# Designs tried in a protein design chat: VH-VL binders against q9umr5. Part 240

Target 1, 268 residues: q9umr5
Amino acid sequence: SYKPVIVVHGLFDSSYSFRHLLEYINETHPGTVVTVLDLFDGRESLRPLWEQVQGFREAVVPIMAKAPQGVHLICYSQGGLVCRALLSVMDDHNVDSFISLSSPQMGQYGDTDYLKWLFPTSMRSNLYRICYSPWGQEFSICNYWHDPHHDDLYLNASSFLALINGERDHPNATVWRKNFLRVGHLVLIGGPDDGVITPWQSSFFGFYDANETVLEMEEQLVYLRDSFGLKTLLARGAIVRCPMAGISHTAWHSNRTLYETCIEPWLS
Short names: E, the ipSAE of ESMFold2; O, the ipSAE of OpenDDE; V2, 0.75 times the mean of E and O plus 0.25 times the DockQ between their complexes.

## First folded at step 8 (VH-VL)

Design qg44 (framework fv_nofazinlimab; at its last look DockQ between E and O 0.65; V2 from the best seeds 0.81)
Fold by ESMFold2-Fast, scan of step 8:
Structure qg44 (fold): chain C 268 residues (1-268), chain A 123 residues (1-123), chain B 112 residues (1-112)
Amino acid sequence: as target 1 above (268 residues)
Amino acid sequence: QVQLVQSGAEVKKPGSSVKVSCKASGGTFSNYYISWVRQAPGQGLEYLGYIIPEYGTANYNEKFKGRVTITADKSTSTAYMELSSLRSEDTAVYYCARGSKWFDSTAYYMDVWGQGTMVTVSS
Amino acid sequence: DVVMTQSPLSLPVTLGQPASISCRSSQSLVRSDGNTYLYWFQQRPGQSPRRLIYKVSNRDSGVPDRFSGSGSGTDFTLKISRVEAEDVGVYYCMQGTYWPPTFGQGTKLEIK
């Protein structure tokens, strides 16, 4: 018997995007109970991430309660940040594999069609003016906007990412770290041809320095300080890196080669 | 500093498979993309796929999916490209080439190339 | 797939004279990180390809300064300021912005 799988979608997305993923799981792990959470779909995905975390938390509690052997999470794009926060705020989660599909774990800083769609006159160099305002922080995309040229504003104004990454102090930080460390495996998936997540290495906890040089996870202060448990998880052998070139942002959940290589091995 | 040395020429019959090796020496191997590119006689270059030896992750040009398999052995610093169901159109020189480190911004850097392996498919 | 088109396909040049090769892509090669992943390769007769230029205009170590790359978006150029006998071979442009990477048809440089 296979552990249940819970799927969390991304920005401007819905459960329908995962029909191929469900087909793959059914082929390789027949009998797996897969729940694709149909919350914050489409434009509702723009709601503040803490609001989304609360809603998804309410949905996952009964699923986890029914599965004493544990569950797996597959969290796509923005959904990976929702799942990061879920694992920290839930003092009783029983997640085995947390599979992060091309999620901007250290944030986003790039000119994309998604950004132009939402803010047509903006570019990455000036979006900090909108995102780091109280009004901007009411939009999910701004909750993980991480401008490497305005680190002081990011640290002060980010209501979500800076807090869950332990980049800014929070009263619950110790409890959040303890909760996150209960995860069995942190499976990080991403690649250079994504085209949306910028830098793509954000999916592996890498990010730009002030000169826009991308530094890997092991060079980040959040890792070195072990702010939410990355160093501990790596030492435990619990972090899995699965980089794959040739996958565009909307294809991570519908590519058979990606599924067989990066996802299938972690669905016990 | 890395040098890539490929296995020798092969002559194969239609319908058979060929497996070409690419051994790295003189530098680090496991954290780089190792790509495979072919060139039919008198024609241009065509990309087949790659592997990142450290993670065992590989992906293939859609044209060759189902027929090409790329593998690597970290202990011997050797990558392999196997092409099955061979046709006369597969007659080409097959090259391995090193891309960037997996974490860097481009997989398709191809700064160091092997000497090439001639694969002839004839009946 | 991104189509890469080179012109001319055959380029006879006189020793010491300049040579220019054009490469056009079917779509913009600027990635979301702001970089343009266009490369130029040289292949001398009977040899493996050798990378000359990466990211449009950056010359590889050991490549003579008479080689230069330029361009943006969809239009790119490789120039040789003074052609030498050792430059005979086929030159290929390649895009690495989109999967799969694709090459131009090649330009055969010959001494006339």
Scores: ipSAE 0.816, ipTM 0.907, lowest interface PAE 0.9, mean pLDDT 92
Fold by OpenDDE, look of step 10:
Structure qg44 (fold): chain C 268 residues (1-268), chain A 123 residues (1-123), chain B 112 residues (1-112)
Amino acid sequence: as target 1 above (268 residues)
Amino acid sequence: QVQLVQSGAEVKKPGSSVKVSCKASGGTFSNYYISWVRQAPGQGLEYLGYIIPEYGTANYNEKFKGRVTITADKSTSTAYMELSSLRSEDTAVYYCARGSKWFDSTAYYMDVWGQGTMVTVSS
Amino acid sequence: DVVMTQSPLSLPVTLGQPASISCRSSQSLVRSDGNTYLYWFQQRPGQSPRRLIYKVSNRDSGVPDRFSGSGSGTDFTLKISRVEAEDVGVYYCMQGTYWPPTFGQGTKLEIK
């Protein structure tokens, strides 16, 4: 039998977005129990990510308990960060494949439709004034806002991304790393035509330097320091990169070619 | 200098399949996009799809979806394009082209081209 | 799909004279990253296409400076300041902003 699949949605998303994914899984892996978690849907996805992590944790614990052989996680967009944090705080998770589906794993720094909607008078260059405030950190988007020009503010004010990355010292860093390393495989999916994740390489733990040059995962401090286990995972062959061009952000979970190439192989 | 060398001309019957190869030399292969483009006689250019050999990820123009399969062998630095259910309208010169590195930009860079492979579909 | 429209389709030119090819897209080719993925290709008779220009105005290595690309949004132009005999062929514009990439009809440049 196939391991259960748990799906976590993204910003302003709902379970309806994954109807095609469910269909694909059912067709290719019949009998798979797929649970799309309908938590923090729509506007509720703006709630602090740590709150979301707690909610999703409560939902996944019983599922994991019933699946002693393990489960797979498919986490889309913002959900990918939620899942990474979830795996960091859970010392007893049994996740085989963690599929990060076009997630801003290294953060977001770009003008998007979402940003314009939430902050119509703000550009990405000024968002640090809002996001790195205490009230700004009450919004999920700000929890993974990563301004490369204000690294000091990011490191000190980011209450989520900087912590799960181990970029800011905290008493749980070692334990979180240990927990995250329990994952069997980390599957990173994303591509240049996404249009939302900025830079799109963030889905592969790439990100801007101070000159807005995109550096690869292996050039990031979090990797070099192995602050949350990326270097270790790579060394043991547990990181899978699956880049695909021609996929828009809202199509990652509904594209058949993408599913067959990047998702399906890791559901067995 | 990077070169792409394609397999020879093919003559096929309707309903059959053709597989064209594209071998890269003189540079790195696996981390780059390899795109396929065709050109019917006296006509313009049409994009078919691409592959990233390093990861085996391919995507296709929806017009050809279901009939075109793009694969690659990293060990031989060779990409392949297979087109099935051939019809007369598939008669064209098929080109492979190298794009950018997957991490840098888009699949559509296509700065180096193969010499082309003529595929003729006739009864 | 994005439609690329070139004009003219046939371009007879006297040696040493300038040439200009227009390319229009059915929608703006500016991406969210601020780049415009418009390319120009040259295809000489019996040869494979060769990229001349990338991202509207950047010449590839080995491309003579008599070739220049310009434009923005939906309107683009390839110019040849002084046409030479070796410039005979078909020229294509291509957009790479939207999936799938699409080409113009081609402009056949001939010497009068």
Scores: ipSAE 0.919, ipTM 0.950, lowest interface PAE 0.5, mean pLDDT 95
Fold by ESMFold2, look of step 10:
Structure qg44 (fold): chain C 268 residues (1-268), chain A 123 residues (1-123), chain B 112 residues (1-112)
Amino acid sequence: as target 1 above (268 residues)
Amino acid sequence: QVQLVQSGAEVKKPGSSVKVSCKASGGTFSNYYISWVRQAPGQGLEYLGYIIPEYGTANYNEKFKGRVTITADKSTSTAYMELSSLRSEDTAVYYCARGSKWFDSTAYYMDVWGQGTMVTVSS
Amino acid sequence: DVVMTQSPLSLPVTLGQPASISCRSSQSLVRSDGNTYLYWFQQRPGQSPRRLIYKVSNRDSGVPDRFSGSGSGTDFTLKISRVEAEDVGVYYCMQGTYWPPTFGQGTKLEIK
């Protein structure tokens, strides 16, 4: 029998968005219990990410308790940040595969339609004025906004991303690292045609330096310091990278080739 | 600098398959997008798909999906493109081209091209 | 798919004369990172394509400075300030912003 699969959706999303992914899992792994969490859908996905983490935690606890041999997480877009925070804050998680599906793991710095809808008078160059304020941090998008040209403001103001990345000292850092390191595999999925995650390499823990040159995971300070366990996971062979071009942001969970190549092998 | 050398010309009958090879030498191969592009006689360029040999990830232009398969052998630094159910309109020169590294902002720089392989489909 | 439309399709030019090739896309080629993934390729007679220009206006290494690219949004131009005999061939624009990458029809540049 296959381990249960828990699906966590992204911004402006709902459980229906994953119908094709459910179909693929049923075809290749019949009998797998798949739960798509129906929380914080639509506009509710703009609520602060720590609030979302708490709500999703309450939902996953009974599922994990009923599956002592482990579960898998498939977490899409913003949902991948929720899931990474879950792995850090839960001392009782039993996640084998954490599958991060085009998630802005090192943050977001892009002029997207979502940004223009929410902040119509702003561009990526000036959004730090809003996002790095107490009011801005009440929106999920600002919880992972990462302006490479105002890194000092990011480090001081971020209520979410700077903490789960261990970029700022905090009393839970050691415990969160220990909890995160209990994951079996970290599967990183993304690609250059995503069109929303910016830089798209954020899905692989890459990000801009001050000149907007993308540095890969192994060049990031959080990796080099092993602040939340990335270096340890890579050394143990637990990080899987699965880059795939030709997939737009809304198509990651509805592409059969992507599923067969990057997801299916990890649903033991 | 890397060079891409392709297999020789092929003459095929309709309904058959062709497999074109693309061998890289003098540079790195496995962590790049390796793209395939074709050019029918007197016509323009048409993108078929790619592979990243390091990860074995491939994707195809929807117009060719179901008929094209792109693979790679990292140990020999060779990529392959197989096109099945050949038709006369598949007569073209088939090129491989090295794109960017997988972490670049776009896969499609195509800075190094093979010499091309003529595939003629005739009955 | 994004449609790329070139004009003219045939461009006879007197040696030493300037040349200009237009390329228009069916939608904006600007990505969320602010970059525009528009490329120009040259294919000399009997040869493989060669990249000339990447991201609208950046010349590839070894490309003469008489070649220049410009444009934004949906409208792009390749210019040759003084055409030389070795410039004979077909020129293609290509967009790499949206999957799949797509090419213009080509512009055949010939010496009169």
Scores: ipSAE 0.795, ipTM 0.896, lowest interface PAE 1.1, mean pLDDT 92
ESMFold2 (binder alone), look of step 10: mean pLDDT 90; pTM 0.928

Design qg45 (framework fv_nofazinlimab)
Fold by ESMFold2-Fast, scan of step 8:
Structure qg45 (fold): chain C 268 residues (1-268), chain A 123 residues (1-123), chain B 112 residues (1-112)
Amino acid sequence: as target 1 above (268 residues)
Amino acid sequence: QVQLVQSGAEVKKPGSSVKVSCKASGGTFSNYYISWVRQAPGQGLEYLGYIIPEYGTANYNEKFKGRVTITADKSTSTAYMELSSLRSEDTAVYYCARGSKWFDSTSYYMDVWGQGTMVTVSS
Amino acid sequence: DVVMTQSPLSLPVTLGQPASISCRSSQSLVRSDGNTYLYWFQQRPGQSPRRLIYKVSNRDSGVPDRFSGSGSGTDFTLKISRVEAEDVGVYYCMQGTYWPPTFGQGTKLEIK
C-alpha cells in the first residue's frame, strides 16, 4: 500500500551502497517495493548525463506505469541531477516525493579525490579548460562543473546543468518546467560535513558568486526568474529542506538518524 | 543582543534522566545551530550535539548517541537537551550555545552561550 | 575524533607582559571550501566560555585588539600582547572542521 520507491545512485557507485537504506524502509514501511536501478554503475557513471537520463528513463517507465497511485524517487549525489532531468523530460511521470540526497543541484566547484583520479594534474581553478571543451563534456562530472569565475564559459559550454537549470535557452524549456512542476514534494538533503560536494549548499540550490560567497536559493537568478519552477514549488509549499551536520558524503544512505528525520516522513 | 537563559540546577539519582531548557530572547532562534556542550568539574569542554530549530534536524556526538535527545519549540524559542541513564560521571555544567546560521557556515561557531546548568548525579 | 593539544597547560604571567598559547591538531583543519575552522575561547572563573577568535585570526566584536590568533594547517597560536588582570581564566582552542567539534584540554592563565 505504500508507493514504490526508485533509487538512483551516484558517481562510481552501485546498488549495493543502499543496503542499509533498504533495511530502514522495510522496518518503517514494510511491504514497500524498492527498486535500486543498477544502470551506469562503477566506471559507467562517467558517461554523459544525457545518456544516463535516457537509460534511467527506459528503466523507470514500466515501474511508474504499474503504480497509478504514484512513486517516490531517492536520488543520491550525481543521481540527483539524473532525477532532475528525468522529471523534466518525462511528460507522464507520477512522482510524489523526489528526495535529493546531497546532490550538487547548482553544480560543483571543488577539488575532490574523484576529480584527481580523472584529471590528476588539474586544480579547481584550471579545470574549466578541460570541462568546457567538447571532449570534457563527454564526462558526467564535467556536465555539472560550475566554475563561478568563468560563468560565461559555463553558460556557453555546459551541455547538461545550464540547460536543466534554465540558465541557457532550450526549445523544450517550457515543457521541461511544466513536467517538473508535477512533482509532489522536492525534499532537499545535505550538510556541511559532506566533504565532497563543494559548496555543500549546492544541495539546497545555493552557490558561489564571483567572489566565492555562497548565496542561497532565493537569491539565485534561476529561482528569481522561476526558470524551471523552484519559486512556484516553494510558494506551493512543496520544497522541504532537511540540513544535517555530521554526515559524510558516503553516509547519507546509511545513517539511521538521517533516514528517520529527512527521508521516512516523505515515504507515503 | 541575543541572550540564552537556561533552567536551574538539578540533582538526579543514577539511572534517571534530566531535561535542561535553553530559552533564546532578544534575537533570532530558528535558523541557527543550538549546540550543547558540557564541562565536568575541573575538566575541559565536551560537545554533545545540536539542533536547527527551523527544520527540527538534530545530530549527536557518537559517544552520547542513544542517551541524548535534543529538541526545540519554535513558538517559545526554547531548545531542550535530555540525557538518560545518568551515571556519576555525567555530573557537569551543561551549556547551550548558539552557532552560525545553518546556511552561512560549515562550522559550529558558538558565539553566544547560556549561563550553564549544573547537573549533579548522586545517590 | 580530531585531537587538539594545547601547550602550556599552566601559564603564569606578569601583568603587562605578553602571553602565548599553542594549539596543535592531529590533522589539517583546512575544509574543502578553503577555510580553516579553528576557534579560541576564554572562560573566566565561574563564567560561561566566551568566543574570542573565529576562523584562526578573526576577532569577535568587543574583543580587545591585544588578542590575536594566527596559524595554519595543524599549528595555531593565541597571543595576548599585554596581559591585564581581567584576562585570568582558562583558554580553549576548538576545531569545527570535522564532526564532532573537539576542544583542547585548556590553558590556565594566572597572574604571578
Scores: ipSAE 0.810, ipTM 0.904, lowest interface PAE 0.9, mean pLDDT 91

Design qg46 (framework fv_nofazinlimab)
Fold by ESMFold2-Fast, scan of step 8:
Formats: C-alpha cells, structure tokens, sequence
Structure qg46 (fold): chain C 268 residues (1-268), chain A 123 residues (1-123), chain B 112 residues (1-112)
C-alpha cells in the first residue's frame, strides 16, 4: 500500500548506515518495501558520477517497473546528485518524492576530513588545480567541486554538476528538464551543523558568490533561467524545504527527530 | 527591531510539566531560529533547543530530548517551550533568544533575548 | 559536547584599569567554511544576557569600543581597555561551531 522506497548512499558509505532509517520507516509505514542499493560502496563511491548514474539506473529500472503507483527516492549526500541525474536521464521514471538528505546540489567548496583523506596537503583554495583537470574529473568528489573564485574553470571543466544544473549547455538539456519535472515532490533537507557539506546551503540550491556570500536558490542563475525546472517546481508548490540545525553529516539517516519532521510526511 | 516577551513565573510540583511562551513584537520571527536557554541558580547557561517557525522544524539538546518540546504559532508570533517530568534540578530562569535567519550560518547567534521566566520546581 | 573553560572566574578590577578574560575550547572552533563561531556575552545582575562579540572579534551594534575580542583555534580573549562601573556583571564565552552550543562557566567582574 505504501509506495516502495529506494535509498542511494553517499561517499564511503554502505547499506548498514541506513539501519536506523529502515527501522523508522518500518515503525511509521509498516509493509513498505525499502531497497538500499549496494552499488559503489566504500572506495567505489569515488568513481565518476556518470558511471555511478549508469549503474544505479540499471538497478532502479526493475524496482520502478514493479511499482506502477510510483516510488520514493531517499538520496544521501553525494547520492543526492546521483538521483538528480537519474531523474533527468530517465524518460520513464515514476518518482513521487525525491528526498535529498544533505546533498551538495550546487556543489562543494570546503575543507573536510574526506578531502584530507584524498588530498592530504591540499586546501580548498588550491583544490581547483587538481579537480578541474581531466585526471581530477575521474573522481566523484571533483565532479561537484565548485570553486566560487574560479567559476570559469568550473563551468568549462565540470563533467557532471555544471551539466545537470544546466550551467553549461548540453544537447540533452531540454529532455533532462522535461524528465526532472515529472517528479512529484523535491524535499530538500540540510543544516548548518552538517560539518562536511560546505556551504551547507548547497543542499537548498544556495551557493557562494565570488565574495563567499551565500545567495539563496531564487538568486541563482540556474533558478532564474529555469535551466532544469526549479522555478517551475517552486511555482507548482513541489519544493519542500526542511532545514534542521544540530545534525552532523553522518547523522541525517539515523536521527529520529529529523526523520519524523522531514522524511516521514513524504512517504505515502 | 524585534522584542521577545515571555510569560510569567511558574511554580510546579515534581513530575508535572511547564509551558513557557515567548512572543515576538516589532519585527519578523518566522524565518529565524528561536532558541531556549536556561540558567539554574548559581550555575551557568545551558542550551535546550530551538525552532524555525516558518518550517516548523525543531531540535533539542540530547540532555533534554524526550522531555522538551518547542513549538510555534506563526499567526500570533509566539514560540513555546514545554518541559515535562519536572525535577527539582529543573529550577531555573528560562530564556528565549533569537538566532539568525534560517539560511544564515549562525543559528546560535542569539542577539535578542527575552526577559526570562523563573520556573521553580518544589514539593 | 565541547567544553568551554574560562579564567579567571572572579575578576576584581579598579575603575579605569584594563581587564582581560580568557576562554579555551576543548577542540578547535574553526568550521569547514573557515569561520570561527565564538561569542562573548555580558549578563548584568538581574538581567538577561547581552551579546557583545560575535565570530571572535566582531563587536555588536551599541557595544562600546573599549570591548574587543581576539583569538584563534582553541584560545580566545575578551579585553576591556578601561573598565567602567556599568561593566559589572558576569561574562560568558560561547561556542556555536558544534551542536549543542556550549558556554564557559562565567567570569564575575567586580569593581574593587
């Protein structure tokens, strides 16, 4: 009776990370079929995002086919960007609620432990030298690196984020926009204490300008041009904002208060 | 300019609940963090939680989770803090304070404070 | 939770003389965005707290320029260049980098 739920994990993640989320869903929506996709786990999460999109696409097709009434997506961190691309490239998706858990929808620009693990001697101000090279674009994290001081390099070198956001032209842009607009609800979740996603407002399509002042979604060129449908979705009443302070990056899928407030209402 | 005005002092028995109000006037509050902080006699300041009225989103310090509930009524520009299962150790002055707007990076900014509400828990 | 430690806890000062309060955090308060969310509050007897300083060194509107904040990482200082009678009260540092926000024990400033 409840629509099935598909979960897409984030960087260096596994299905075990979602055990609490599954418990919460079972308590509030008993009988819901929840599938946590075990693709690109751990170090494999570093593979190029377009490669991940292809793999996740193959996994979600049979699930969507079995649920003609629709499915819900819960996509965590980097997984939210995978889901953005899935909704654009799939001509036949039947997603009702796309629930984005602290995903860097406008990109990432910040020093975190994940970046130190990959690039121990690099600082955020210098990472553009690595990420905007052909070699760097072979790593998922560089696919959404968005240096606001080198926006020209981001627009020219980003092989993933700049394309799905419509910030650089692509032959499929019109079809991707049409496909994305089929989504029932875009539920955006994030908060200032995440500690990894920087700026945290990226989870709400906000981002830094050249002076590192964060501008909200409605001030972004991608919104104003309606490049992939954000302005249309907002006008339709289909965008839900659910900000919550006090949640660290690894806790979005295991906090009961967050679940009850931001996720539970969208799992029809 | 916004001012926060809190409800009057309360005397409660152990095991009961108390609900303190915080009314904003002279400005907007719906898109701001409204935080609650307490101060026991002779002790320092302790953070309880907050609400963002516009989105009806609230979170609580783990120490009080399960006993504290923060709510808001946008139509009356009033936030409420309810603390249940009261103990003598809950005797304190309870403050509401305004943080930043939800989109800003400073939720715990607390630039405007209410006058405080004394809650005494005694048998 | 992040522990905030203030010293001294009691600070008797002669009118017109400088005063200095230290605040140390149990871990670095630098956030991933590069900012440090360290605040200083003043609480006069019988009153609610009043914020003096935000982000280590930025003075709030209406706060006299004799108040200044400084520091980085885990060590922070609030200075009053020339103490006035109205400065009597308890001063608290607060970190807002990590949930939940936590306060120092407070420093009671009194005129001797």
Amino acid sequence: as target 1 above (268 residues)
Amino acid sequence: QVQLVQSGAEVKKPGSSVKVSCKASGGTFSNYYISWVRQAPGQGLEYLGYIIPEYDTANYNEKFKGRVTITADKSTSTAYMELSSLRSEDTAVYYCARGSKWFDSTPYYMDVWGQGTMVTVSS
Amino acid sequence: DVVMTQSPLSLPVTLGQPASISCRSSQSLVRSDGNTYLYWFQQRPGQSPRRLIYKVSNRDSGVPDRFSGSGSGTDFTLKISRVEAEDVGVYYCMQGTYWPPTFGQGTKLEIK
Scores: ipSAE 0.805, ipTM 0.902, lowest interface PAE 0.9, mean pLDDT 92

Design qg47 (framework fv_nofazinlimab)
Fold by ESMFold2-Fast, scan of step 8:
Structure qg47 (fold): chain C 268 residues (1-268), chain A 123 residues (1-123), chain B 112 residues (1-112)
Amino acid sequence: as target 1 above (268 residues)
Amino acid sequence: QVQLVQSGAEVKKPGSSVKVSCKASGGTFSNYYISWVRQAPGQGLEYLGYIIPDYGTANYNEKFKGRVTITADKSTSTAYMELSSLRSEDTAVYYCARGSKWFDSTPYYMDVWGQGTMVTVSS
Amino acid sequence: DVVMTQSPLSLPVTLGQPASISCRSSQSLVRSDGNTYLYWFQQRPGQSPRRLIYKVSNRDSGVPDRFSGSGSGTDFTLKISRVEAEDVGVYYCMQGTYWPPTFGQGTKLEIK
């Protein structure tokens, strides 16, 4: 029997985006119960990430309670950050595989069509003025905006990402780390042709330094300090990296080759 | 300094399969993209796909999906490209080429190329 | 797929004179990281391709400084300031911004 799968969507997204993923799972793991959470759909995905975490938490509790053998999470784009926080705030989660599909785990810093759509006159170089204000932190995209040229502002103003990454102190940090470490496998998926997540290496906990040179996970302070357990998980053999070129941002959940290579092996 | 050395020329019948090897020497290949490109007589260069040996991740140009499979053996530093259901249009020189390291931003960098393998599909 | 169009397809040139090859893409090659992934390759008769230029204008190690690349967006140029006999061959532009990477049809440089 296969463990249930919970799917968490991304920015401006809905359950319809996952119809191909559902078909693939049904073909390779027939009988799997897949729940795509229809919360914070479309423009509601712009709500603050802590608000989304609370709503998704309420939805996943009964699903996890009914699955004593455990569950798998597939979390797409922004949804991967929601799942990061879920695993930290839930002291009773039973997640086996946390599959992160092209999620900006260390943050976002890029000039993309999504940025131009949301803030037509803004550039990545000046978005920090909006995002690191109290008003800006009421929008999900600003909760993970990480300007490498204003790291001091990011550390002080980020109400979400800096806290879950342990880059700024929080009274619950020790408990969040303990909870996150309960996960069976952290499966990181991403690639250079995504076109939205910038740097794309953010999906693997890599990120820009002040000179916009991308440093890998093992060079990040969050890893070196083991702030929420990345170093411990890697030592345990629980981190899986599955990079794939040739996948655009909206195709991670609808590409058969990607599914067979990076997702299917982790759906027990 | 890395050098890519490919297997020798092949003559195949329509409907059969061919498997070409590409061995890296003098350097590393496991954390790099290893790409395959072909060149048919009278036509230009055409990208087939790649593999990242360390992760076993491969992706293919849609034109060849279902017929091409790229694999790698890290113990011998060798990548393989297998093309099935061969047609006369598959007659070409097949090249392997090394891209960037997987973590770098330039997967299609292709700075080191093999010598090429002529595959002839006879009618 | 992104279409890459080269001109001219045949380029007869006198030894010691300059040569110029144009390459156009069907869409902008600028990525979200601000870089443009356009490459130039040289293929001498009977040999594998050799990369000359990466990211529009950066010359590979060992490539003579008589080769230069320029351009932006959708319009790119490879220039040879003074053609030498060893430059005979086919030159290809390639885009790496979008999957799959695609090549121009090639420009055959010949000494007249």
Scores: ipSAE 0.801, ipTM 0.898, lowest interface PAE 1.0, mean pLDDT 92

Design qg48 (framework fv_nofazinlimab)
Fold by ESMFold2-Fast, scan of step 8:
Parts: sequence; structure tokens; C-alpha cells
Structure qg48 (fold): chain C 268 residues (1-268), chain A 123 residues (1-123), chain B 112 residues (1-112)
Amino acid sequence: as target 1 above (268 residues)
Amino acid sequence: QVQLVQSGAEVKKPGSSVKVSCKASGGTFSNYYISWVRQAPGQGLEYLGYIIPIYGTANYNEKFKGRVTITADKSTSTAYMELSSLRSEDTAVYYCARGSKWFDSTPYYMDVWGQGTMVTVSS
Amino acid sequence: DVVMTQSPLSLPVTLGQPASISCRSSQSLVRSDGNTYLYWFQQRPGQSPRRLIYKVSNRDSGVPDRFSGSGSGTDFTLKISRVEAEDVGVYYCMQGTYWPPTFGQGTKLEIK
């Protein structure tokens, strides 16, 4: 009787990472059909996000078609951005709860182990030189790199995030907004001890201004202009905020306290 | 600006539970971290956990998970810390402290502290 | 958990003289946002802790300028330029970069 759940993983990740999440769902909602999508695993998660969106779209269509009562999405880290785009490009999705697990919804700007692994000599202050090139935009992580000191370059060069956030014009923006607004609930989860997503408030549509002061969602131009529907969703009572300190980036899908508090209530 | 006032001293038997209150006055309560820290006599400080009252989200130091529960009542601007299965080692002064707003990058800021509540566990 | 180690643990000092307390963390306290979440607290006898310093070197409102914090990475120092009688108490460093927040053992400052 529970709606099916579709899980979309993050950077350098695979379906195996969600074994604990599957166990929690089975304990609290026995009989739930959970599909963890085995696409763009490991190093393939570095492929451009629009390519990932296309592949995940093909995988979710038959699942949604079989569930007229609706489905839930649980989208982890980078996967939350894939799901943002899925909900915008699909004119017939039936998603009830979109659960975003520590995803950089307004972008990423910070020194992390993932950046050192990919670009060992780079620092957050100079990564914009790589990411805002045509070559850099062929890597998923650069698709949501958002340097607050070079916002002009981000707006002009971002092939993904600036477009889905409505920060730069796109011919499909009106249709994408209409499609995204079909979602039942937008459940935002994140916290200060993540250690990877920087600023962590990006998971709640907050982000740095030019002085690296983090401004909340309601102060963002994309919210104020209602570019893709955040203001409408908030007014509708459809945005849920569930911040939790004490959770590291690789633990969002394997922490029982987080599951019970932030995820379980939204799995009808 | 905000003041935190805690409930009075408690003497408890081993195996029982204690629930300490922390009432905020003179400022905003619901959108801040309310943390709990304890100090055994003559010892240092140990972090128990926190709550963000507006969302009801709480998390606990792994050392105390399963024994500590932190709750809040927004209507009375009061946070509660309940510790179960008490042992003599739980004898300590328990402090509540207000951290930053949940949205800030400094959740363990702890700039305003309650006066402390002495909990003694003895038979 | 991150271990915070203070030295000295006992610090007898003459009124008007400077005092210095060291704090070392078991790993770098620099967060991915570039900030270092190192705090210093003062606990006078019979009182609750009071925060003096946040993010290594920033003084809280009302804290006298004789108190200063410095350091980076794993090594941090709290200095009192001219110790006054009211400064007697236990001083704790705390890291807030990693969960759970952890405290040093405390340094007891007392007048000779």
C-alpha cells in the first residue's frame, strides 16, 4: 500500500551505499517497492549532469507508469540535482515526496577531499578557471560549481545549475517550472557537519553572497522571482526543512535517527 | 539578551530517569540550537546533544544514544533533556546552552548558558 | 572524536603578569568553508561557562581586550596580557568543526 520509492545516488556512489536505507524502509514501511537506480555508478558519476538526467529519465518512466498513486524520490548529494532536472523535464511525472539528502541545490564552493582527488593542485579560490571552461563543464562536479567571487562566470558558463535554477534564461524555463510544481512535497535535508557540501546551507537553497555571508532561500533572487516555483511551493506548504547537525556526508543514507526524523514521515 | 533558566537540583536512584527543563526568556527560541552539556564534579565538559525547536530535530552524542532524549515545547519556550537508566557516573551538573540560529555555520556557538542543574545519582 | 589537549593544566600567575594557555587538536580544525571553529570558554568558581573567543581570534561582546586568541590548523593559544583577580577560573578550548563538539581538559588559572 505504500508508494514505490526511487533512489538516485551521488558522486562516486552506487546502489550498495543504500543497504541501510533499504533496511530502515523495510522495517517501518514493509512491502514498499524500492528501486535504487544502478546508473552512472562510480567514476561514471562524473559524466555531465544532463547526460545523467537523460539516462535516469529513461529508467524512471516505466516505474512511474506502473504506480498511478504516485512515487517518492530519495536523491542523495549530486543525485538531488539530477532529480531537480528530472522533475523539470518530465511533463507527466507523478512524484509525491522529493526527498533531497544533502544536495548542493544552489551549488558548491569549498575545499573537500573529492576536489583534491579530481584536481590535486587546485584550491576552491582557483577552481573556477577549470570549471567554467568548456572542458570543465564535461564533468558533473563543475556543472554545480558556484564560485560567489565569480558569479558572472558562473552565470555565463554553467551548462546545468544556472539553467535549472532559472538564474540564466532558457527557452524551456516556463515548462520546467510548471513541471516542477507538480511535486507534492519538497523535503530538504542537510546539516553543518556534512563536511563535503559547502556551504551546507546549499541543501536548503541558501548560498554565499560576494562576501561569503550565507543568505537563506527567502533572500535568494531565484526565490524572490519564483524562477522555478520555490516561492509557490513554500506558500502551498509543500517545502519541508529538516536540518540535522552531527551527520557526515557519507552517513545521510545510513543514520537511523535521521531516517526516523526526516525521511520516514514522508514515505506514505 | 536571551536568558536560560533551568529546573532545580535532583537526587535519583540508579536505574531511574531524570528530566531537566530549560526555559528561554527575553529573545527568540525556536530557530536556535538548544544544546545540553554536562560536567561531573571536578571534571571537564561533555556534550550530550541538541534540539532545533522549530523543526523538532534532535541528535545525540553516540555515547548517550538510547539513553538521552531532548525535546522542546515551542509554546512555553522550554527545552527538556531526559536521561534514562541512570548510573552513579551520571552525577553531574547539566547545562543547557543556546547555540547559533540553525541556518548559521556555527551550530555549537553556545553563547548563552543556563545556571546548571545538579543531578545526583545515589542509592 | 577529535581530542583537544591543553597545556598547562595548572597555571599559577602573579597579578598584572601575562598568562598563556595552549590548545592542540588531534586533526586540523579548518572546515571546508575555510573557517576554523575553535572557541575559548572561561568558568569562574561556581558559575556556568562563559564564551570568550569564537573562531580562533574573535572576542565576544563585553570581553576585555586583554584577552586574545590566535593559532591555526591544530595549534591554538589564549593569551591574557595582564591578569586580573577576576580572571581566576578554569579555561577550556572547544572545537566545533567536527561532531560531536569536544573540549580540552581545562586549565586552572590561579593567583600566586
Scores: ipSAE 0.792, ipTM 0.894, lowest interface PAE 0.9, mean pLDDT 92

